# Ledger of designs, part 6: VHH binders against WHI2-like protein P4H10.16c

Target 1, 295 residues: WHI2-like protein P4H10.16c, of Schizosaccharomyces pombe (q9p7d3)
Amino acid sequence: MSVITQAQEIPTVAANPDFNYEGDPIIIQLCDRDTVFELSRDQLLGLPESILMCLFPRGLLLDYEIQECQLTQRPLIFQTADFDPSLLQYILNYFQMAENRTANDEIALSPPPPSFPGKCGIILLKEDIEFFILPPISPTTNIAIEVSPNDLLKLKQRVAQRLLQQKKIFDCLHLENSTSEGSAEKNLVRMLCYSGFHEDDEWKRRIQEPHRACITSVTLTNLDFSADQGPVSDPEYFPVYHKLLLFWQKPARKCWWDSSTSITYNGIEFATWVRRVWTLELAVLGANTYETAAV
Key: E = the ipSAE of ESMFold2; O = the ipSAE of OpenDDE; V2 = 0.75 times the mean of E and O plus 0.25 times the DockQ between their complexes.

## First folded at step 1 (VHH)

Design e02 (framework vhh_7n9e_1; at its last look DockQ between E and O 0.02; V2 from the best seeds 0.00; counts 0 for: pae E 16.0 > 2, placed apart)
Fold by OpenDDE, look of step 2:
Structure e02 (fold): chain B 295 residues (1-295), chain A 125 residues (1-125)
Amino acid sequence: as target 1 above (295 residues)
Amino acid sequence: DVQLVESGGGLVQAGGSLRLSCAASGFTFSNYAMYWGRQAPGKGREWVSGISSGGGSTAYASSVKGRFTISRDNAKNTLYLQMNNLKPEDTALYYCAKGSDYFLGSWYESEFDYWGQGTQVTVSS
């Protein structure tokens, strides 16, 4: 009885089924965990640097032997990545939509500020959460609770679930930390709000990384450079805007610790430490060909 | 209905050993931490030992540490307490308790969902 191992057909997701590949005959087949993405070179290189770094931490080697795709008879480059496919799909779709809008609005868009070659900007906000659980000493038994690796995993799972339910982007920053850090966080929120975010905005994607005590979240927004008319009435708008533009050259990262996610089991409270890393990046459509040098 | 039935108690001489069992039914045994407690005549109920849902984590009262071993067989829905080097001070009604969660917690009677009827352990001098 030949165990026909039904090779689970890895779903192939075309990044843009309507993309006319007439201009770029090379297809990049990106095997991202359990999902295969078909991308053009331009689509791949058009991704934010921070995302490219996640996809290809060692760099993108494009010098691979071009194989002929048997199905499409087109040159095919195979690449692998370890990134959540749902996040990637969200990002790809968003960029595609933005490109389409830009193409359709080409007639009406005021020239971008001279400092930016692109017509439209996309702001990427990414959060990486790593969390740690500390076992307490039982007040009743005066013994340290020895938590097995298996139990620890369950605890981590519970913490992860709680974090996944925290959908609001800025909730973690409203912590009135009396410290100078609170002021920086407020400024960050303000900057982002001027960039198109709302105080009550939620993460568009929030996922748990497999086999890691890590939550990754991503949200994208459009920055219209033509809307020079920020609230002209807010003298703080311009300075904030300029600060945001600084992120066009390099992604900005901010890291801080949060202890707000405690978990209680059987009357025992486990202390949790959460490290949050925010990445902010401005991608300009039409301008950013990221040549990732092969490291 | 949740049921906990203890067995294995009896009369033993000081220095002897007993193995207690607790048969559990009416709930998913493998999802809950389980505990042993005891009550000596004229004394209040005291915590003896606890074990996590998977059995990977154990805890003991200082008075029984090194002498007692808690274990479980999730396939058999059974909790065990191996008691070695028994002392007269160990004389008590021993009962098992179901935890409210899969982790070891503090010993408060109010934190436990169910208790068995207990099995009597008597250690003679």
Scores: ipSAE 0.005, ipTM 0.235, lowest interface PAE 11.1, mean pLDDT 77
Fold by ESMFold2-Fast, scan of step 1:
Structure e02 (fold): chain B 295 residues (1-295), chain A 125 residues (1-125)
Amino acid sequence: as target 1 above (295 residues)
Amino acid sequence: DVQLVESGGGLVQAGGSLRLSCAASGFTFSNYAMYWGRQAPGKGREWVSGISSGGGSTAYASSVKGRFTISRDNAKNTLYLQMNNLKPEDTALYYCAKGSDYFLGSWYESEFDYWGQGTQVTVSS
């Protein structure tokens, strides 16, 4: 797949004979950080679309950008959305295993990515959050309290800031308020944990906008099922593996309104209604990107 | 100087009831969410309950839901916890905590600005 594009125009110019599109490195710089990564064109294009969407939420026309940098005599540097540099390094190391095992061993300060027999995937868990502030009814006038548009925007920004302070992925499910081990929320957490998440994992990427936020986490998973591994070690593994495979075929979404929050403004409590949308996406990786490193 | 003073603890038999109070001073009580937590001997702190600034929203830990009721009186700057059907495992030092102007339906440590010194609750078998 090509880098994600948003095509209001898709100009391509004839190749400049002085530029090697395959040999020259691509430099990506994470938003609001001095951290840069050098990638080959093949390495960048080999990333799953789920990762490319996170890095370039507005899209990226790679050949167009290369041409523009060449015409303006600028280094080939692309700014991304904010992303966890440790997570990106982990993903890049995984994809570089087939090409440069020695370099990955040299630079990796974290444990190497697990080896996967057969098929492997990347799971992206994304939460989109939208805010709605509900003014209370005045007991004196029996009508809703008026708030200026500017003050309402500031209240929404404060709600977003508070929600982004919750670091753990599963906190939004309010698991501590559920007594049932068979609840839908606890079953979802178990499924995600069997797939490579940990119960105490934290969101890796956060973007705040005036009325919304996007929070993202990603993990690697093994898509091959072995009777020796699943049913021997954990009888629940087999059913959740098959549920995960169904999510691959149909994008899984959990959408709900969270009304458990409130904010105080000028001594008055305003209920906040938060629309939360969880999206689970799975990208299947082929043998071409990792199996050679295991040989 | 924020001050939180808990009271109402004591010795009670299993199945009994107690009502805890927390007197707050040094801040505008009606603008902040308030919480109850507890710590049993030899264990870490455990969240018990929370209430929004105006009392419109409440939340409870699963271990106490249906048995405990949190409430507040903003005119008296006082937070309450009504504890019914007490069990030996409810034995702990109970303390109140000042939150922020934002209320979440669950406990996050980062939501607490100040903690009281606590009141002891002992439930006999």
Scores: ipSAE 0.081, ipTM 0.591, lowest interface PAE 6.7, mean pLDDT 68
Fold by ESMFold2, look of step 2:
Parts: C-alpha cells; structure tokens; sequence
Structure e02 (fold): chain B 295 residues (1-295), chain A 125 residues (1-125)
C-alpha cells in the first residue's frame, strides 16, 4: 500500500461559477494575526487548496459573502485561522510573480507541453511539525518527573533550534532507512527531482512557533518541464507532470510520528516525539479555476 | 478506549534474542503508524523504532539499527519488535505507542497520548 494518498474533496473556498461582477475591483482583506493582507477574488481562489485549508479550516462561501457585503455596504474582511503571516506573504508574492509572468506571455525556460492544462505549474511542499517533550519516569516514584515551567520552555527552545537546523526537505522521509528502491517515498522524491527539485534542497521558509511547539516549512518551486524529457527513443514515455496533475487542487499528505531525537537537560534525558505532516500540491496557473485534475 | 498490551519481555543473556508483541484494540490498527519506545531505570524515555500504517516504511534509532526489526500484522492487530544481538544497554521497559501514518484528510488528531503498560527486557552479562 502507498504511504502517500490522495482524496477528492469539495473546495475549501467555494465560488459561484456564474459569478459576474463588473464594478470596481473587489478588495478582500484577510486578517491573519496582526497582519492584514489585501487581495482580489481571483488571487484568493488561486491559492493552493492546502493553504486555503489552513486559512479557512471550516470553509468559506466566498461569492455568497461578497454578495452579502455589497448588499449591506460592509467591508469584505475575513479573519483567518492561525497561520504565520510571513509564510502567507511568501506564498502571495510567489503567486503574484508567477501570474505576472503568465499574464505577459513571457517565455519560460521550459514551456509547458500542449497537453498541460495551463501556462505554468507551481509545486508546493509543506511540512508541519508539532513536537512534544516527554518527562522521564522517576525511578523512585514511578511517575513522570515534574519540570518547572521555565525549564520546560528552555527544553522546547532547544528542541525547536535543533529541528530548525534540519533544513533539507527530503530528510524527514527517512529515505536512507528504506529497504527497497520502489518505496512510495523514494518514488515521490524521484518524481520531484525530475520536476525541478534537487535531492539536497532546503526549505525556503522554515518558521518556529514558540508559543505552540510547532514548526512550519514551505517551499514553492516552478514545475520544470525541461528536466523530464524522457528517452529520445521512447515514444510511449509518460511524462512525470502527468503524475503531478493527480495533486492539482488535491493535496497529498503523509502524517507520522518521529521520536528519533532526545534532549539532555541537567543530566536527564527527555524524549522528544515529533508529529509531522508533509504535504504536496500542484497549482496550475492560466487554467480554468473550477476545473479539477484529469487522469 | 485505546488499549495497547505489550508482551514477550524477559531475562536474556547478552547476544541473545527476544521478540516483543503489542496487541492493539479500540482503534482501526491498520490506519495508524505504530512505534516502540523504551525506558531504562533512572533514564529518559527513548524512541526505538517506528513503522507506517501499511508497513512500507520503517525507522530505527541509531543505537538499535541493524539489530532490531519492527513489523506489524494488520490482520491480527499486532505490532512486533524482533530484538537480536541484545546488549546490557538494551535493558529497559519497552512499550508501544500509537501514531498516525494515514492520509484521509484528518488534520486534528493527536495520537501521541496512548502508550501501553510496557514489558520488561533485562539483558545480563
């Protein structure tokens, strides 16, 4: 069985396919912590589904809300769920730059083949870490030792520092521990390396959330069609981007627990258990926003 | 309620072998990653090994790699740890833990709260 799977779901941000608005551009304000982001309807709808799930975990009926705000003359402002604003800014900037290139019909180094459903592809990789520090059991009392709140904070800071230093995107998949060439994780990494990644790539953004024992990492990369040309002599070659289209608007996730780390503090070893969620999604620019990936 | 019951521990001479079992109930075993941990007397809790929900991916602490083998039988709801070439340093209470290696779109579960009572492994010189 595959460790990484895909499921179809209703889009997190719902839009009316018959939406028709000819007035002044609608400005949507997203309040993310103390930061306000302004974007258009199309910019919001164009974000990867995995990011929209982070921003609106209960979903958003966007065009209904637009209509209601226009009827009541109220500002179009949404409070997002807790998401690091520096990561959202990175994502918004990346998509803005990519949209500017496609809007100007600029020639990419590796233009998409005619069978690709848009003008460019963007691959999103994301890692979410929650970590937990487990106090050891006292040999005298047979219950977990008590740790002062200040010492626990110092332990969390040390664990976070160590996790932040593990910057390579693919190391968390434990590829060196695999017993076979054909593991799902190895095949996934191979596919990504034919699509614009390098095996030793590091996260472009890796942010600690010290008030929660959480680390979030995001990398966006352009889908590189030139890296996967297939053998010249094989007309039956099936290009890798077709496999990536399975993840278009349908993010794939792997969730697991990893406790390969421990921390010593005042001569006591503390186990560290790490919950990881690793996410892959393809975004396609210059396609119909309401279409789903074809197989 | 989630229940994890470890067995197979005992006293063994250095260089010997043991196989630990963890019987799981109260959840759909095949949907979750499973882990082994251990705690030596007076020492911190150490992660030992993990296995994905389908068994396709395994990981080991460096101290046990090459000597221990994690496996699972999803039909029997049982997790195993084959321990070979045991050393006195392997003496500990061994316990299994429930995790998640399951892509059904669940974003909200923390499964780290479930441990078994453990089974004692003692390796004499």
Amino acid sequence: as target 1 above (295 residues)
Amino acid sequence: DVQLVESGGGLVQAGGSLRLSCAASGFTFSNYAMYWGRQAPGKGREWVSGISSGGGSTAYASSVKGRFTISRDNAKNTLYLQMNNLKPEDTALYYCAKGSDYFLGSWYESEFDYWGQGTQVTVSS
Scores: ipSAE 0.000, ipTM 0.133, lowest interface PAE 16.0, mean pLDDT 75
ESMFold2 (binder alone), look of step 2: mean pLDDT 83; pTM 0.840

Design e03 (framework vhh_7n9e_1)
Fold by ESMFold2-Fast, scan of step 1:
Structure e03 (fold): chain B 295 residues (1-295), chain A 123 residues (1-123)
Amino acid sequence: as target 1 above (295 residues)
Amino acid sequence: DVQLVESGGGLVQAGGSLRLSCAASGFTFSSYWMYWGRQAPGKGREWVSGINSGGGSTAYASSVKGRFTISRDNAKNTLYLQMNNLKPEDTALYYCAKDYYSLGYDYSEFDYWGQGTQVTVSS
């Protein structure tokens, strides 16, 4: 435990820097990683629900209630599912910076409307990519072309590099191929752009798992209340934050397959099937958390 | 599309019992963890109970432990909450929720969740 603490240089989120006299810090240990984070209860429970679900697949509240029934005097220690430490640190830092700006000097661009229950809104957009490489079937043998483990690794690296080169958030929606001007994809982009995103925005953090054919990308933005919101009666112009407020920090997810990507290796074309999962969530600062969410 | 329809609420006297049901459609119910939450008038939302996909593991908020029992029938795509020894402080809108970690969940589908079922406990 001390060796892990001494070896790690990852910034640990300390308990309240003003000295927290009201409770013990919570320690979280990332599965299969020599990484620990020290958080206050408020910092842990203030994380987006989608991130808490990634860290605690069995449910944070379920694990928390079980531990509180069994533990009285020691700091709460949670072992989480596998999660990238730098991505978690990015999310924690973003929320801390937003809280500091709200408390010390800055109010979000334009004050929030009276119907908004907090001081600041943060929108999380996360993309999880899992990709599969399909070797072609040989016309002479009628069986799939065999690929050595070393060649498969090189293919996976090339596919990951190709996917990482698609830097803009909305490139994966293939808006140029839309048949209808009122498509679901165009409506989603329009709603997100009304709320603080720009059409040319890029992912802020992208992590490729070293031993898996998967990429996790995240971007966080402050909710922009000055954006044109149109009439409430028009679903296309209904701001995304109004919909999310009906659900209070509950993440929305969209899953689809993207087969538009292919890669050529040693003169052979391999089809790539990409499973994309988008998670969209509004977090409200200065309001109650998941346990006590106010509408 | 994902749809959750809560029912079984009503007016009951302190010490009484109610059984809530949640009819699920539009997803593979047996593959998801399910939860009950509630929101009292003028108060925040709070977690009440959770049950795993197979029904073999459950947990409860301290305020309801020993009085409420969560269960599920995967053949009927239905989640239940048996509420015994009800107290005035249990008065709230009760809603069920699906685990959001599962694949196939869409933004539009989320919009179709039920309005919950009202439980009012008089003394």
Scores: ipSAE 0.000, ipTM 0.103, lowest interface PAE 18.8, mean pLDDT 70

Design e04 (framework vhh_7n9e_1)
Fold by ESMFold2-Fast, scan of step 1:
Structure e04 (fold): chain B 295 residues (1-295), chain A 123 residues (1-123)
Amino acid sequence: as target 1 above (295 residues)
Amino acid sequence: DVQLVESGGGLVQAGGSLRLSCAASGFTFSDYYMYWGRQAPGKGREWVSGISGSGGSTAYASSVKGRFTISRDNAKNTLYLQMNNLKPEDTALYYCARDTSYWLYGESDFDYWGQGTQVTVSS
């Protein structure tokens, strides 16, 4: 069964003592696994809290060295992070694209209800997978079958390849095994599809960590205010959207173990235990401002 | 005014094939998930298959998986069900349905159902 909880893990920010935190524009150069990202302070702090916690598990530390950028004439602050650059790039591009659409009205996002005038929402769904290979226990020795380190690495690579080939977001919930519309899994999918996802959506970015039994997947969508309104925009539906926004504005978590995957190697079947953690978060945009919490 | 009109039913021998069609009108067909359901004599309605608006995703009841194929032609506003290796227990009135649930699995009452087309499978 799935348990859904809300997380309120707040990153800490340590400003450079010589820098005026209260409003001077700065460029942050984020060195993320040898990929350098240039971000404004607003862009960085506007990212989903779940992403900020991954980038800065010990809190955001502003470096003591500030350099002037020749082209932008803005001070530079250097930061280091350990997050997959392809996932970060996807998130940054999506947020920049949505901000530009909102600011320019050139490509309309779903229209917000009157309780959120001029605002639009972005939903982030992130999956973290840890997988474990369980060798069978020999019935004669009552000891787990021994696998060489090289063979274990090959097994882990094959498990990762199989998991990465599961492109559809909702396949891991095994909805075909549920007999009730009121199941937690079906209600979660309904809520997500109501909010802007489609049942046939695929993960937009998936990556296996090198030398780790871990996969991270992310997808982003615009909050769909129109899907629930039918033919008439009725104020009666606004409380439902408000409740969704309150539910999503802080990271919400779903965690479960999936033992449905197995892998065969040299004629022996190895069980795979997969720990899946879904993090769901809403960022609300108004004009040129990112907001991760409704005020 | 939403209308769903099924056709293509008939009498067929066990092991045979049949293709059902559903003509949809009164809504933007490509925006909706579509479904096939059936009702055998004296039984309740049973979900058979679902398909996304784009046709990119499909799902099937266990009883028909591997034998039936759902598809759609959005240019013609038509939904199809290709039924192969038919069995006597597939005898039922087959309904085309539309719903706003945006999922493939049919455990909800659908917004709209057609009148149905009869499929009879002889031994």
Scores: ipSAE 0.000, ipTM 0.130, lowest interface PAE 17.8, mean pLDDT 71

Design e05 (framework vhh_7n9e_1)
Fold by ESMFold2-Fast, scan of step 1:
Structure e05 (fold): chain B 295 residues (1-295), chain A 123 residues (1-123)
Amino acid sequence: as target 1 above (295 residues)
Amino acid sequence: DVQLVESGGGLVQAGGSLRLSCAASGFTFSSYAMYWGRQAPGKGREWVSGIDSGGGSTAYASSVKGRFTISRDNAKNTLYLQMNNLKPEDTALYYCAKEYDFWSGYSPTFDYWGQGTQVTVSS
């Protein structure tokens, strides 16, 4: 499975007997907005992985969702995470114009929004969390406290909820505890802020798998372009891209453990060990092609 | 006063090798990423290679990957470019550049190009 689904049933929508589940367009509805987009299956699957991860942070198993809609007699409407509608429109227009150009039509490309002059690009930051719950040692018996499978599941769910309360992307770095002398954590924050991220940016809907004790979170920002035209190989045209590529070339450098979190359940305090892995993906869109790179 | 002085260029036959050096002064060399770029007659500047402040991470343009090796000696404040299997299309004036101090809020990848050193590769 390349993509895992999290789409919800559409409430209050009546069944449409004329809907063709094999040929009708897919409608995506942006979360926390009244904005919808209509796409063919080919358009949806042709989007860069970085865009798909931001729209569907829990993934999208397209065939399964279509079968669910057929079974429940619902239209093909899929809920997405929140996304900038102007950026999504620009991306969809770009791919549509590329397809039409192959047909030898006279094509006028829509200009990018004022906030995205020249080439459109995105930087995707992904966080993979794996956590472990440590039972405390009883002072009277000197052995670890035993937990039932049902109570362990509830503990995992509570730990996941606690981790999800860290909404801002840099909360996990505990910058307040860092020295003022150029700590690795502060350097990481500075590099990402240089790239367009803000300290108040928030994670997009984390994938929560309590049974696996894993959470995946994503966030993105616009890739900064210094000129309208130029090769990706030239840092004069793509300075932020080249700086990030050089900094992020070793993904293993962005892996750490955190044991500061604890949770209380039925009067007993459980310690949590959290492993975090950050991965950066860069996507540049321009002319008749796009380039993606994971670093 | 920031200074970057390139050297080591010259005339070489296709398939040959050259090692370029860039002597840096006027700033804390070990705190900045460094870059090599080139400009052939009648063409714009082309980024060739980059290395982070500690020397642990390097990057290369696709046209030179596998043939060129960037390195640095922070004790000597010197940047190097080892060029192997040179091709006529590598003929250019080669420049080194210092990363701009991004803590000040300006975003160019490099701050200052040196005077350059000429590399000419005969067929």
Scores: ipSAE 0.000, ipTM 0.167, lowest interface PAE 18.9, mean pLDDT 68

Design e06 (framework vhh_7n9e_1)
Fold by ESMFold2-Fast, scan of step 1:
Structure e06 (fold): chain B 295 residues (1-295), chain A 122 residues (1-122)
Amino acid sequence: as target 1 above (295 residues)
Amino acid sequence: DVQLVESGGGLVQAGGSLRLSCAASGFTFDDYAMYWGRQAPGKGREWVSGISWSGGSTAYASSVKGRFTISRDNAKNTLYLQMNNLKPEDTALYYCAKSLEYYGSGDYFDYWGQGTQVTVSS
């Protein structure tokens, strides 16, 4: 695992002042401006941390403070970064289904992805990509070529577009370059697939900031976990399953660098240095399941 | 001994309708969610529709939503699928399935019937 570093992070959560416990209606307006969601305060703050960070990269609290000064903007409206409306709807529906499961049989049924038995949860995989464009060194003068700010912006846009063409989750791991089943990359993919992800799954949404050289992407899967019932036919699966639950109880991340991307502009090839950070987050639903994951 | 027996398939013209039935035995029918799946020759099994144990909640694949209606009669231990405005792409072997107590290796169901063939001509 020499190139892949695993780390646990202290979650960063959007904060909201304690103004009302009963919850005023909150409007979430996606960056496309055509899509709005009406949520309660509790629904909004109950979203997984990675989702909150994708929706509010600058923090939910700042927007709330601004609107508090301008009370004519009732109901409260929080503008988000670009996010897939169908993905957000899926997340909200999943939380509603899980909360209503103990109440009655009126829960909407959808095909669950392959997952673990017994308990409800969501596993979220987030990718943060930061990239840098390296000016080439002239072979005749051995001095770095200077790039104008306008050309740098165009280069950043081209790099970002190239990176957005990578649709499958695991393409960045270059599994074709690894012939060993025991490689760190293949083990990571195997663990994620045991958790309900599939090798052909695609990133759902990417928030792109070319001027800042930043891209974020998100995908998720259902996790139904039971410590008691693990798959009987595969004794290796249950220990891995338990390790994944503990590993993802808090956000955990893998970090690596990728230098495989290059862009040609005005006849000159520019190397790109890409930093990729994957964050794995487990949101567990239900009191019993919550206590098991929280321990 | 769990048994699911599908019926009601046949040959139908595009735009036509069929009603499929699944007779269930060997388990307490009203304790389980029920599903319809289908498989075209040379393709994997595709989930079509699901219904909760009471019949109060239903779900549909996007390809059939608005055209197909799932229902159940718990007194008769029977599951139904009403298929309207059929398309050639709906041609497949249709299976009735019982929900799992838990989720297995990529399978949402612990038992499948033998299926009933639906063929839609253009």
Scores: ipSAE 0.000, ipTM 0.161, lowest interface PAE 17.9, mean pLDDT 64

Design e07 (framework vhh_7n9e_1)
Fold by ESMFold2-Fast, scan of step 1:
Structure e07 (fold): chain B 295 residues (1-295), chain A 124 residues (1-124)
Amino acid sequence: as target 1 above (295 residues)
Amino acid sequence: DVQLVESGGGLVQAGGSLRLSCAASGFTFSSYVMYWGRQAPGKGREWVSGISSSGGSTAYASSVKGRFTISRDNAKNTLYLQMNNLKPEDTALYYCAKDQYYDSSGFLYEFDYWGQGTQVTVSS
């Protein structure tokens, strides 16, 4: 299997395979909140399915809409669902750079592996954090200490601030507390670093959800097709991206609980439980076909 | 002592089928990702297929996809490779390998331990 998770059979943004677009590139305007993006039809279709699902949760019959606009002489303007425009710009820039590297960049001087002829790859790492604040139980009354809604909000803000201070991707794995170099945490870091990440890389975007006990973080890097070298000097090796596909197949999402964060408020220590979910998405760009593999 | 013993190889005509087995001992088989690799005469080692510790996930080299099927029986500590529609270019020494991966670890390393291999020869 070369796909981590089988994408939805019906594409979120549907193209008509029989429709002929041999003319000039079709340019689409995408309205995301207060920002307008101009994309080619091919660039839009080339976005990862997970991103398309966020932009068009109800789906988009793209070529049907294009035909209708052409017949009625309307501009090709599509409204997206609520999505961060800065993140969308970052994603568009990244995929544009990846396409350009195949065409004429320094990375195009490195031949693509046989499994991805004429293609380049991207790894997207997403972290979803939910956190829970539990008041301590009073030793005198044996019941949980009650916290006002206003105080609870301030507690949530303090927890969020502390979590956001962990700027590096691997800070949450507490590598310095591991007793073994072969620990699960260190092995995860090595896997991701062999795939294209760097041990001291930082999240490209990290956002606290407004008025929620949630943080969403994303980062991405070029899939390192040259990272087929093992931890010992051995040139005969399974390609790392194939190992990632095997490891991150459903239900292979990384999900764990972290209780290492606590905060003191008005002299009382509050325990926090943090649920972290890591999702890997692989995207491979082709000349006229875009393929995505997800967790 | 980690031991991996491959069997099931032999001579077969193009278009034929073979089923390879790998008997594992000396470790908790159900906790490790397992792989099949091959080495043709005068060529380097080539990855063929891999399977997760539970058997729920598999991956294949493009050269064998659709023709080969990897599977495992954790109760019997045995790994299998069903090879269909064999081609002369499939002629190689086939061997299984164990990885250091644990279900909770999330990392796949290069093979820790290799078996001795079983020879597959496909005549045209």
Scores: ipSAE 0.000, ipTM 0.193, lowest interface PAE 15.9, mean pLDDT 69

Design e08 (framework vhh_7n9e_1)
Fold by ESMFold2-Fast, scan of step 1:
Structure e08 (fold): chain B 295 residues (1-295), chain A 124 residues (1-124)
Amino acid sequence: as target 1 above (295 residues)
Amino acid sequence: DVQLVESGGGLVQAGGSLRLSCAASGFTFSSYAMYWGRQAPGKGREWVSGISGSGGDTAYASSVKGRFTISRDNAKNTLYLQMNNLKPEDTALYYCVKGYSDLWYTSPYEFDYWGQGTQVTVSS
């Protein structure tokens, strides 16, 4: 009954002297989900560093593992940490499509500047939400209301659904509450909009795990080189892509708490604490990603 | 649902050529890496060749490199293996195999997509 064992009978995924470690696919097995992905070496190396860190939180020395597999004649099968298959598939598909378009010069509408190696930039924006439901205090007994495990699961599902209704990327920044046009939040939105996002853009993939009280959302966009000088009326503008290049080897991160959400369930109001983590990363197609992906 | 049907095998003399075909149905052919494997009498299964979903990347076992060419026609949902300079040791049942995923993931229940094979016999 083991389909994985059956696949391992093929020499490309089994120990064999004829196995081509440069051309044969690498299999990654998503831990705890019993799901596998078959990737070329270039597809694995081309994954954003932030995603590789999620898949291999203890690090991955790819060249070392490949050499060990070659020496011991064993298959290239790597176990990952738990990761959503649909999210990984979206990322892999986006990068594959971008590589195909780059080969046909469909992505690079204008030649990239010498400071930007490669023909295409891809910006990854990922949001990780962890939420916590606070038990309300009874006004009559002044003790916390106990919730059954089944009711807690329903509460988690309702909170997740409420958070998923915030479809636009920038809704969680609560820009209307900013007291200055020069706020960090407004500057971040402006930078991202100059890079290829629109202020009304929605998340492209959102995965919920209600039992674990978490949501992961991702959107990818192609870097817009035509916006690198900003508007004609702004002589002080410094190219956005040049700023993003400073972070190409290291994802930028923003963490904050959002307590503005509450849920009413069976006539009782439950407060929530939402921890949001944004990861922003620029990936450059055609650049040497090997030295940035080996962690 | 998913079907892989191999054809093109037969008896040929050493130094001859054969072209194998695999007609695929029941899935989005261009989204999956495809492979040719073989099993000689009294031996286990051997990998022969692989091709990416787009057809841009190919790989070959050392025993067939330079003699065999893998290709695909995504418009026709067909995988090919052109075999030149055949040797007696190439005698085997040749299988068309759907990969796990080049672009798409799949559940474990969806990975057992092997054709019935096509017999290739090379006389000396």
Scores: ipSAE 0.000, ipTM 0.090, lowest interface PAE 21.7, mean pLDDT 71

